# Ledger of designs, part 6: VH-VL binders against Peptide methionine sulfoxide reductase B3, chloroplastic (MSRB3)

Target 1, 158 residues: Peptide methionine sulfoxide reductase B3, chloroplastic (MSRB3), of Oryza sativa subsp. japonica (Rice) (q6auk5)
Amino acid sequence: RGTAGRRRLQVVVAMSSSAPPPPPGSVQKSEEEWEAILSPEQFRILRLKGTEYPGTGEYDKLFAEGVYECAGCGTPLYKSSTKFNSGCGWPAFYEGFPGAIARTPDPDGRRIEITCAACGGHLGHVFKGEGFNTPTDERHCVNSISLKFIPASEDSKL

## First folded at step 1 (VH-VL)

Design P10 (framework fv_pabinafusp)
Fold by ESMFold2-Fast, scan of step 1:
Structure P10 (fold): chain C 158 residues (1-158), chain A 123 residues (1-123), chain B 112 residues (1-112)
Amino acid sequence: as target 1 above (158 residues)
Amino acid sequence: EVQLVQSGAEVKKPGESLKISCKGSGYSFTDYWLGWVRQMPGKGLEWMGDIYPGDSYTTYSEKFKVQVTISADKSISTAYLQWSSLKASDTAMYYCARLGPEYDWMTGAFDIWGQGTLVTVSS
Amino acid sequence: DIVMTQTPLSLSVTPGQPASISCRSSQSLLHSDGKTYLHWYLQKPGQSPQLLIYKVSNRFSGVPDRFSGSGSGTDFTLKISRVEAEDVGVYYCMQSIQYPYTFGQGTKVEIK
């Protein structure tokens, strides 16, 4: 009998809590330290919870094989195999690596914020129960600027 | 084109039931919360409640939670506002509105509004 | 509930002159994410409300630059640099930082 945000947070947390998590908050830096290592746009999104315009992100249309890491701390967050086309205008994933994604309800009760569990960097929001044909029926709608794509290993002769 | 199209005006007597609709088009219906806003004749705007169409989870203003039921059918991109027994005090314009600007759906502002459904309840 | 209070309740403006509307909230609208969840709407006579400004100062798509929003915490202002005939209507501020979402009582803008 809770608010929408509380109910969704319980379900979402249960799905992602089954694997050994990376240590929450294992990467801690001051605002000044983050500003020194992040671009201005990365800082605005990862630390100030900004949102990039839909359809403009570097990874919105990318479906190459690889791993998406946190742009702030380098923690692996998503496999390219979990990425799908949801039509949201941002990269969408149906699950993160076990324990990699932290979930917190927004104060408005409508949305569940997702952040990098290791450093707290803002990624976007997660939605559940939308009828997508994925194993989790979750949609992690993520800012491209919050991510760094690492391609699967290339031809080693190059 | 993103739009919300509401059902037509209704004239009812006290005690009658009513269900009005709001159909979304031009966007992913399950990506946004949809709210209902009441405007009594000559008065301002009152938020009644919201629905998340993906799982039909609803949030209500305390004032409206016993007066109305909000629901949605995501298969036809339509949300509903329903009364089991209308009262004269329900006479108002009812708007549905999408939460979130097109470029930042997380803002919680009502960016796209239906044309409104006028409900008149009189004996 | 957060109470939203607008002043003035009505304003008559000579065409081409500026107009200013204030909105005060009973508590801060600043979220821990650093954003302030205060929005402005215009309802023209016989029409649905339309979004003008979201999160204090961001103009919604298609809104002319003569409209600007400012403020912080509990005190907010909507300014129209030069009022035109098409700007007639009732202006509402709204907070969406917490449920229930609440609107100001409205400010009616008329042309002299």
Scores: ipSAE 0.000, ipTM 0.517, lowest interface PAE 13.9, mean pLDDT 83

Design P11 (framework fv_pabinafusp)
Fold by ESMFold2-Fast, scan of step 1:
Structure P11 (fold): chain C 158 residues (1-158), chain A 120 residues (1-120), chain B 112 residues (1-112)
Amino acid sequence: as target 1 above (158 residues)
Amino acid sequence: EVQLVQSGAEVKKPGESLKISCKGSGYTFTSYWLGWVRQMPGKGLEWMGDIYPGDSDTTYSEKFKVQVTISADKSISTAYLQWSSLKASDTAMYYCARLPYGEMATFDYWGQGTLVTVSS
Amino acid sequence: DIVMTQTPLSLSVTPGQPASISCRSSQSLLHSYGKTYLHWYLQKPGQSPQLLIYEVSNRFSGVPDRFSGSGSGTDFTLKISRVEAEDVGVYYCMQGTHFPYTFGQGTKVEIK
């Protein structure tokens, strides 16, 4: 089921078993502070809402086990287990950690931006109801440069 | 590689019906909107409408919504643009183009075009 | 509908010299997400349009770095730092912020 399209949006509720992230807006920095700690390309995408061209991102075809963090603030955003091959040309996930992803709908509901809830960093867009064989029937298509992959074999302490 | 291959040129008379095609390959056809753009001889580009092949949802420009029908057959990765009754004013080059949904809001790969000539 | 106005309508450039094309929209192209969906296309004689620049300033795959885009709100510019013979054709700006999508009328670039 599903007749999802730009005009026919479906409502989907994502579920996650992860620990809660920092509260929305809990990571705040000035423009100068973000420019000092981000690369120019990270700043363009995370802070100025730029877009990677489809198929060019580092994580587009990566399916290793681990966690994807916000490249700006380090907040965990997606488990590798939620990543799937959607063919969208960007890394695709069917859900984020609870409270980690903020949504900003277009006034007519046609596009929904996704951002890191903690710092406001731009991630990409979410589409609903495409009939993918996933628990949520959501596609979170995310710029690779907005993410930092932490392999499962690495131990990030405290 | 991403390719959009359109059907060949057509020469028709006013009042005749016509259906032209655009076949996508090298990508997941159902994950991208496919749009149609008209270019009248010696003139610029006009967006006509687009279709999401995954569920055949369509969006039309107001100018074109009563003139044409856009459809797709996802089993053969092909989209269509159709007229029930052609007019001489429909003489134009028609392009199909891929639209990455939700990210770029623009057309990245284009077909080679189908020239439609309508004359009495 | 959003009206996209290009200036000049045509320009003739000596090879190796710079060229600049302006595009003005009748309304702001800044989307509520903070993105600006302004794009540039080139149509070479007898060919399909090809994407040059997307979202104001991002070069499409394979596009030479002599092409650059800039601007905000309603005023946008495409610059070619050194015009080559292969750059002849008609340049179009396009907006994707508001439906329906609209194109500028085109700017013809030719070599002197």
Scores: ipSAE 0.013, ipTM 0.619, lowest interface PAE 7.7, mean pLDDT 85

Design P2 (framework fv_pabinafusp)
Fold by ESMFold2-Fast, scan of step 1:
Structure P2 (fold): chain C 158 residues (1-158), chain A 121 residues (1-121), chain B 112 residues (1-112)
Amino acid sequence: as target 1 above (158 residues)
Amino acid sequence: EVQLVQSGAEVKKPGESLKISCKGSGYSFTNYWLGWVRQMPGKGLEWMGDIYPGDSYTTYSEKFKVQVTISADKSISTAYLQWSSLKASDTAMYYCARLDYYGSGSYMDVWGQGTLVTVSS
Amino acid sequence: DIVMTQTPLSLSVTPGQPASISCRSSQSLVHSDGNTYLHWYLQKPGQSPQLLIYKVSNRFSGVPDRFSGSGSGTDFTLKISRVEAEDVGVYYCMQGTHWPYTFGQGTKVEIK
């Protein structure tokens, strides 16, 4: 990501954090349209429900201040303040923005899949009751490739 | 229940092609990597490679990269292991197994029953 | 490739007695994420391998309390506190820290 060289977008975290997520299912595209705008790896994970190897993700060890958006549709999903070190090898969050995360039980009943509520993009899974010292006792275990990190402040120079 | 069901035993001659299958049920087939393990008669377990069925992305141990092809058809929740030309040294039990990267990383929690492949003249 | 060495290669145990199997890796199995991906499997005669212990010491669901795992770095142990007839088979350690994944050569456990 961020392959445009020295050009940077001016990003205001307060605007991203305060904006309500789009309604569930509000971003709909054909698989051909998604394939045209996503990288092969993003398509694999977001549309084909892929999983990145543990410890390899861009955001696994990032604890900078900002907001994590859906890499597919740009919907704000998680505040950096909800991110914690669970030791699992993927970025972990204890809470998403209200209404931003959809939950669907896997057919085997063992796990609950989490997706971007707006576009249906696959994020990972949520686990409950593991005894982590967080406000929700939830661990949202998320693929880095499913996310785009927006720093708290970023300068742009034309 | 979560299950992996493999195709039945095969008896083949050297030079013949073969494709064996592993069908998953009771779980989201596209959300888990599926690995293949070889066990030669009277020997231990040997890692061959794996596939992510959601996009058919594969990895192989160096030894097996030119010997076999791993593939999957997510529409029928089935993975495949294929040889273009069998050798007597391919005689073995072949297992498929599900990998869980989310919690434990890299362990195989569900195994198929195995497919015995015998290659002799 | 990481070499996994098990000792002993075989052991014969009187029912109710303890058993201990050692597994040593040619290099550290501590992953950069801080976890140690060493797992133990049991293959009963005529059956597929089954997971017993994952990440050194965690019992997989349904595995009896008599099984326990311990160790760190390169030296690991599987213990059976009281061996039962159903525990007969070949035990394998496996590492998942380094690609490609590798198994120990196996330890055959038999009843006297």
Scores: ipSAE 0.006, ipTM 0.546, lowest interface PAE 10.1, mean pLDDT 84

Design P3 (framework fv_pabinafusp)
Fold by ESMFold2-Fast, scan of step 1:
Structure P3 (fold): chain C 158 residues (1-158), chain A 122 residues (1-122), chain B 112 residues (1-112)
Amino acid sequence: as target 1 above (158 residues)
Amino acid sequence: EVQLVQSGAEVKKPGESLKISCKGSGYSFTDYWLGWVRQMPGKGLEWMGDIYPGDSDTTYSEKFKVQVTISADKSISTAYLQWSSLKASDTAMYYCARQEGYDFWSGYFDYWGQGTLVTVSS
Amino acid sequence: DIVMTQTPLSLSVTPGQPASISCRSSQSLLYSDGKTYLHWYLQKPGQSPQLLIYEVSSRFSGVPDRFSGSGSGTDFTLKISRVEAEDVGVYYCMQGIHLPYTFGQGTKVEIK
């Protein structure tokens, strides 16, 4: 074809990758299967759309270099470089990896839910136009429990 | 030219093991995913799974992951599809096909092998 | 799993006349890269499948220009402007965006 072959990008190798994210809806499991592999708190938030208390999340104050993956399916969702301090009590990002985040209006129409595009796991909500000094003027307010942080290593790989 | 050459037809009995092959030539074998597709007599096409020969990374359709094993030997540019214990319901034509696309999670099959007919009967 | 539905199940066409095959997916095949991963294959009698059209509308190497693909989202069409004897076979659409990859049930094209 005239294009070099590309190995499938595994989630643990996707750090700083220029490859596209996994296809939307590529990770499908029954509720029973999710209950078997997730902790009770992860299941409550990722599958039942729960919310963690503000200021209590593991990643609320973390600004180390790395990648945030979906805690349910391991899909890379956010680069640490897009994380900013919004003061809201949850980790905040101004953009996700292209195609990694799905958006759905809440039933009340007032908020926009964000989910992992690959598995449908609940992340939180996105807010627009709040005047934050970021490239997108968006705030992705995310539950720490929905995420797994993968630190950048000295031997980083794609 | 790109070619995928599969092993010859097999006639087996239920409970027997079987390993069929697909040899690639005319391209860098380790740079492309290779998929396996089943076609039961008179029926359509079913994707079974695939392998990246460069590191033997495999993906299976849920329906097939307990039924078969996919493997590859990159030193001879050959991929394999294996059954530990055949059933009459495994009677089908099996195709290997090279995968191309924007990434290896999404793609299409550009070149196909000629197929291996597997007949399992008592 | 994404369900792919083809219509019609079979076509009997007079040589030189056009043919049209539809394919519908149970969800959108548009990927974040802007591409739509819908592909068409032809299986001639006694032969393996061969790629005709990839990514909705791109003809594969050696495929005659009488074959064209179109569509978006969940609704796709393969057209043959003038059916020739060598076009006889079963046509399959496939989605390549979500694992497992899935195929339509096939459309058999025959000459009258």
Scores: ipSAE 0.000, ipTM 0.495, lowest interface PAE 12.1, mean pLDDT 83

Design P4 (framework fv_pabinafusp)
Fold by ESMFold2-Fast, scan of step 1:
Structure P4 (fold): chain C 158 residues (1-158), chain A 122 residues (1-122), chain B 112 residues (1-112)
Amino acid sequence: as target 1 above (158 residues)
Amino acid sequence: EVQLVQSGAEVKKPGESLKISCKGSGYRFTSYWLGWVRQMPGKGLEWMGDIYPDDSDTTYSEKFKVQVTISADKSISTAYLQWSSLKASDTAMYYCARHPSYYDSSGYLDYWGQGTLVTVSS
Amino acid sequence: DIVMTQTPLSLSVTPGQPASISCRSSQSLLHSDGKTYLHWYLQKPGQSPQLLIYEVSNRFSGVPDRFSGSGSGTDFTLKISRVEAEDVGVYYCMQSIQLPWTFGQGTKVEIK
């Protein structure tokens, strides 16, 4: 078996009829189309920039090996190896896959919003300089509902 | 129900230090920003700054950055506004108010404390 | 800083009559997310401010339907369709699109 990340990427591509990963901004749908495919809670968070209550998210305390995809478009966003315990009540990552995460200052400039670069789905916010002893000096604080966890062990079921 | 309860009125002399408090209840304190708003006697409202209690991240209006310190103790759901050395010009009503920036990026102040009157005179 | 200007500064209203308050911002309050970051508050005599309307036109919980907000860009209006005695106080608009957040100077509403 190769590396978990390599096998996971190949499985994702195969599930998509060997389509290449979506480039930034490539997944565009109308509000009606998103409402049709997302749950009400997913739509509220991914499309309306909502936030889940801290400590209630499915992935807040999950540290299993795998990949976190955008719940809206399926784009791989984070490796489980970049996930760390920040104590804040949301899943936290110190970096995303190259080009997967877009950054936009919140309107009042105090927080930097992170979104899925492919579809624009709201993920949460990124913070810098907090002293968490991570390789990037960043904390990507992400709604669990914005993510779909794909366990590395799924490769054994294929 | 959501409630913000502030500490009682204060009468101080110039040069004295002061720390006033705002205690949240009826909601998850760490999930909302808590802001401070000043109202000088007979005047309008001025936003001073705010704090996110879960990580103690603070934002200040430039006018207030050197005048006050905002802090919070999430273990007792309480935020603070502090002066190291009061001036007569600090005489005002001080309100705390929360905003659901993490639930809604628009930043409206939804629930307010009852206010703390601070009087500074020689 | 974004400057918020309210007109009129004071108005006296006969009970049951409508009232209208204008708020103008020095810059557009429309964000690229499609939302407009303009909110209205009421401070009744001797009380704390309370939220009435957020994001231009959304009534906050418990706010009567006689209150309505409208506007876009830099020009906003708060309307009270039938003013009641309990509506007396000072009304403030606020912008939260740019730091520092800023309030209008206030409009005092009194009953004739």
Scores: ipSAE 0.007, ipTM 0.554, lowest interface PAE 10.1, mean pLDDT 84

Design P5 (framework fv_pabinafusp)
Fold by ESMFold2-Fast, scan of step 1:
Structure P5 (fold): chain C 158 residues (1-158), chain A 120 residues (1-120), chain B 112 residues (1-112)
Amino acid sequence: as target 1 above (158 residues)
Amino acid sequence: EVQLVQSGAEVKKPGESLKISCKGSGYSFTTYWLGWVRQMPGKGLEWMGDIYPGDSETTYSEKFKVQVTISADKSISTAYLQWSSLKASDTAMYYCARGDMGYEYAMDYWGQGTLVTVSS
Amino acid sequence: DIVMTQTPLSLSVTPGQPASISCRSSQSLVYSDGNTYLHWYLQKPGQSPQLLIYKVSNRFSGVPDRFSGSGSGTDFTLKISRVEAEDVGVYYCMQSTQFPYTFGQGTKVEIK
């Protein structure tokens, strides 16, 4: 509708088979509600900004095809094709789905926190300019507990 | 159990193309990085680059990025190193090696090497 | 690029005596996760390189306990407590902390 830019965006949306990500802040729950549906470890990391020990996460060494969703709200966050080996001790991705990842500088300004844009769940931190051979030169270093891996089905393999 | 088997020795002339192979077995080929290392006659080891066969992501040393192409065919657990036009300076032993669960660990298993000789 | 420098370039050891090889990096090898990605390899004559030590001090499977690695930051050492005839070859240190990954120039170990 209306402009050349809108035509381009409509083509992108029309070609996508996946639902667009939920709007920022669209999944809101009280602390009590999150505690009722999350495990204690998921609550510690997603809601209290905890960190899992390096090298111990379920997805740190997983490179199977699929999609990584927010463990709290189910929003798709990362394609397995954006996952790369950065050596950080946590799963690393060079970009998220459009609009899925929110960025907030830490209070000391040294790191940039990444969160699920829909529910605010803590994922980890993003680092830039480290010289990785990826399109973005970014490393999204993410807690495995913040993610739920959805494998690509065997029926969809080519 | 883990084994990397490389293609046989090659004798080529300058300007010829070449593709050598490294076949992995005894492990999940798509979940480990596969690197290539050059050793010129009488010289030390040089890391050229690597590939993650699960999604074909590659990393190259800048010195080698324009000289070679690294690829993999995950359906047959085989990685490749390819030259479009060989030079005499490409004469070397080429090793493939598995990155143990990626860059966090050293290359734990190595192929037997492919000797490439380029002379007129 | 991180430059890896080994000393000595060659050494001859009497069987049963200890040997020590030094490896120095031009930059710290401590990665952002707190780990140090410094590894040691041995290439025996006519053979492929083989992993001896990974992440400074961890012996790879099947590597005899006479081999040990130590160090931190930019200075690392590989020690062989009692050199045996089967230990002859060229020893390489390697860093995988930063791209491109780089090797030292090698240290040739021979028996007297």
Scores: ipSAE 0.000, ipTM 0.481, lowest interface PAE 15.4, mean pLDDT 82

Design P6 (framework fv_pabinafusp)
Fold by ESMFold2-Fast, scan of step 1:
Structure P6 (fold): chain C 158 residues (1-158), chain A 123 residues (1-123), chain B 112 residues (1-112)
Amino acid sequence: as target 1 above (158 residues)
Amino acid sequence: EVQLVQSGAEVKKPGESLKISCKGSGYSFSSYWLGWVRQMPGKGLEWMGDIYPADSDTTYSEKFKVQVTISADKSISTAYLQWSSLKASDTAMYYCARSPYDILTGYYPFDYWGQGTLVTVSS
Amino acid sequence: DIVMTQTPLSLSVTPGQPASISCRSSQSLLHSDGKTYLHWYLQKPGQSPQLLIYEVSNRFSGVPDRFSGSGSGTDFTLKISRVEAEDVGVYYCMQALQTPYTFGQGTKVEIK
C-alpha cells in the first residue's frame, strides 16, 4: 500500500439501456421535419452545410472525457481520446467510430467532406498527410454545433 | 493569438525581382486560405489571389495572374508573393490575410490581416 | 466580374450621431446554400483592414454592438448607431460569392 500506479481513464457508454445506433443512411427526414427539431444554427450547419466561425465553437478547446454524438440524430461519432489540438479553430479528431463517418469528395475533388453516416448531417472536412503526431495522420475538422458532447458516465470515473 | 507577420518595406528599381513573405502563427497554417490584397497609394483594396497551403492550390485574379506568383512553404508556415520583373505601377501596400476554409469556397471573409509590406518601385 | 458600388463615398458625422453606408452589387449575392457572401471591413488611418461584419449581419469577434449589417440580394447597409472617434476610417464592402472577389470603392467616415 502507499504506491500509486499509473491509471487509465476509459470512456464507457451505457451498454444495456442504449439502443444500437441506426445503420448508415437509416435516419431520413424532410427539410420541414429537420427544421422542427433542430435549432436554426444546427439546421444551417447540419442540413445546409454551413460552417461555424473558427474559434467560436463550444467544443473547440474542450478536452474532457466523453463521447461526441451527432447533434441531429444522436449517433456516436468520436471518442474524446481521439481529439487533439491542431490549432485549426474547430474541434479536431484523428478518427471516428467504425462506420460512423461518411466521406464525400467535394466537387473539385481536392477536399473531402465528412458527414454523419446515419443521417447525412454535415460535420466538416478530413485532411490527410499534414504530419500531425497522431495514429492516422488524419485531421477531422468538425463544427462544434454538429456535435453533442456526452460526458463520461459517473460509473466510469475512478 | 493569431498573427500574420509580413516582411519589411522594399525599395526597388524597375526590372528587379522581389519576393515578399507572410508568416502565420497561433493557428493551423495549412487549414486556412491565405490571400494577397493590393492597395495602391490613396486607392482602395484589390484582391490578387490566394493559396491553400495544405496542397498549394492557388486562385488568381486574371489581372494579376501574369504579374505575380503566389507560393507557400507549410513547413515554416510562410506564404510568398513574387515578381520576376517589377514595374513602377507595382508601387503599393501589399497585405496578406487569412480566410477560413469553406466547403463551397464562397464563404471568404478575411478575418486576420498582416501589417502590410510597402513596396516602392522607382527609377 | 461582380461590381460593388458604395454610397456615399465620404461622410462627416458629429460625435454620437448615426451613420449609414449603402453597398449595391451588380448581381444577387445569395448562394444556393442559403448564404449571402457579403462582408464589411474597416481600415483605420495607418492600419490594416479589419473584419467588422461577415455574411451580411454577423458581427466579428470584438466588434461593438453599435455596428449592424442588413440587406439581401443586391442591396446592403452598414449602420453605426452612435459614431465614436475610434470609428473613423474607410469602410469597404466585399463580395465573396465568386472570383475575382471584389471590394466596393470605400466610404470614408470622418468626425466633424
Scores: ipSAE 0.012, ipTM 0.608, lowest interface PAE 8.2, mean pLDDT 85

Design P7 (framework fv_pabinafusp)
Fold by ESMFold2-Fast, scan of step 1:
Structure P7 (fold): chain C 158 residues (1-158), chain A 122 residues (1-122), chain B 112 residues (1-112)
Amino acid sequence: as target 1 above (158 residues)
Amino acid sequence: EVQLVQSGAEVKKPGESLKISCKGSGYSFTSYWLGWVRQMPGKGLEWMGDIDPSDSYTTYSEKFKVQVTISADKSISTAYLQWSSLKASDTAMYYCARDRSYGDYVGAFDIWGQGTLVTVSS
Amino acid sequence: DIVMTQTPLSLSVTPGQPASISCRSSQSLLHSDGNTYLHWYLQKPGQSPQLLIYEVSNRFSGVPDRFSGSGSGTDFTLKISRVEAEDVGVYYCMQSIQFPLTFGQGTKVEIK
């Protein structure tokens, strides 16, 4: 087809580690729709704010190069280069992509919940000032089930 | 290897003080709360209290709040349980156990020490 | 304090037969985060307690699939589909939704 026909095609955007996330709240689905596309365990964690047992997550010990996306909506959340060994039993990152992570105080008042800013999926919690040797002195402690790892060597086009 | 190693058995007289220890290794000591659980001979499990080693914040069961002190020294990955004045009724096995992650609240004790037997007799 | 009540207090099982232990809490263990903070432990003779099941139904690492947990709200069950000699010991349920953390009184499982 000619160039004019391409104006009607769906736009395909290659993802990069610096790409901005979708706007906050831009991915909205009913609970029925989420249940249809998520596994029961993903639904429990992402929609019902469940927690993985420490040390059991798929990404707890993974340090391969790539990008971690939201398991619910596919939004890039963390670069593998921000992942560090905190010893906590969950994957830990010292920062997310700009605007990708939303923060909300927990009802218990002690922790700050982190969620995917685009879809509201529960990720885990963020902690500050623990003295880790990282640029932010933050620890984003994240459920593996909330994430989908995309290796750097794969075609990362959406 | 994640493990909790407790101090050895103690034989004491009523009125004596005692401090027992629990050393963590193979994990980030400050990332988990550490709990103490009492088991009297032939009896069930009783939660005594927990400590967050990162700031030494403690929680206690009301029954144990005045009987014992829980503390921790994060520089050596060790938690402590202490009595100022032992009673015969303190005779029990004392376990330390790794509680919830500082990151997310699970509240299950996943790793347990081997126990410290404390015998208090006249 | 939340009171945890186990039934039965003791049971004798013929090898290979199933066993069922009940745990009832004085109030709901469902948290606003969607998790139910009910856990099961086994203490074998002369050993420390060990975690079997966390948050109602999740088997801890290394726990055989013959162990299963179920329940909701205030009523929970631990089932062993086929009891083996190594399963002898005292089983405890525990709630961790609020302090103080409380255990059931224990259920002693013996082989006939």
Scores: ipSAE 0.005, ipTM 0.514, lowest interface PAE 10.1, mean pLDDT 84

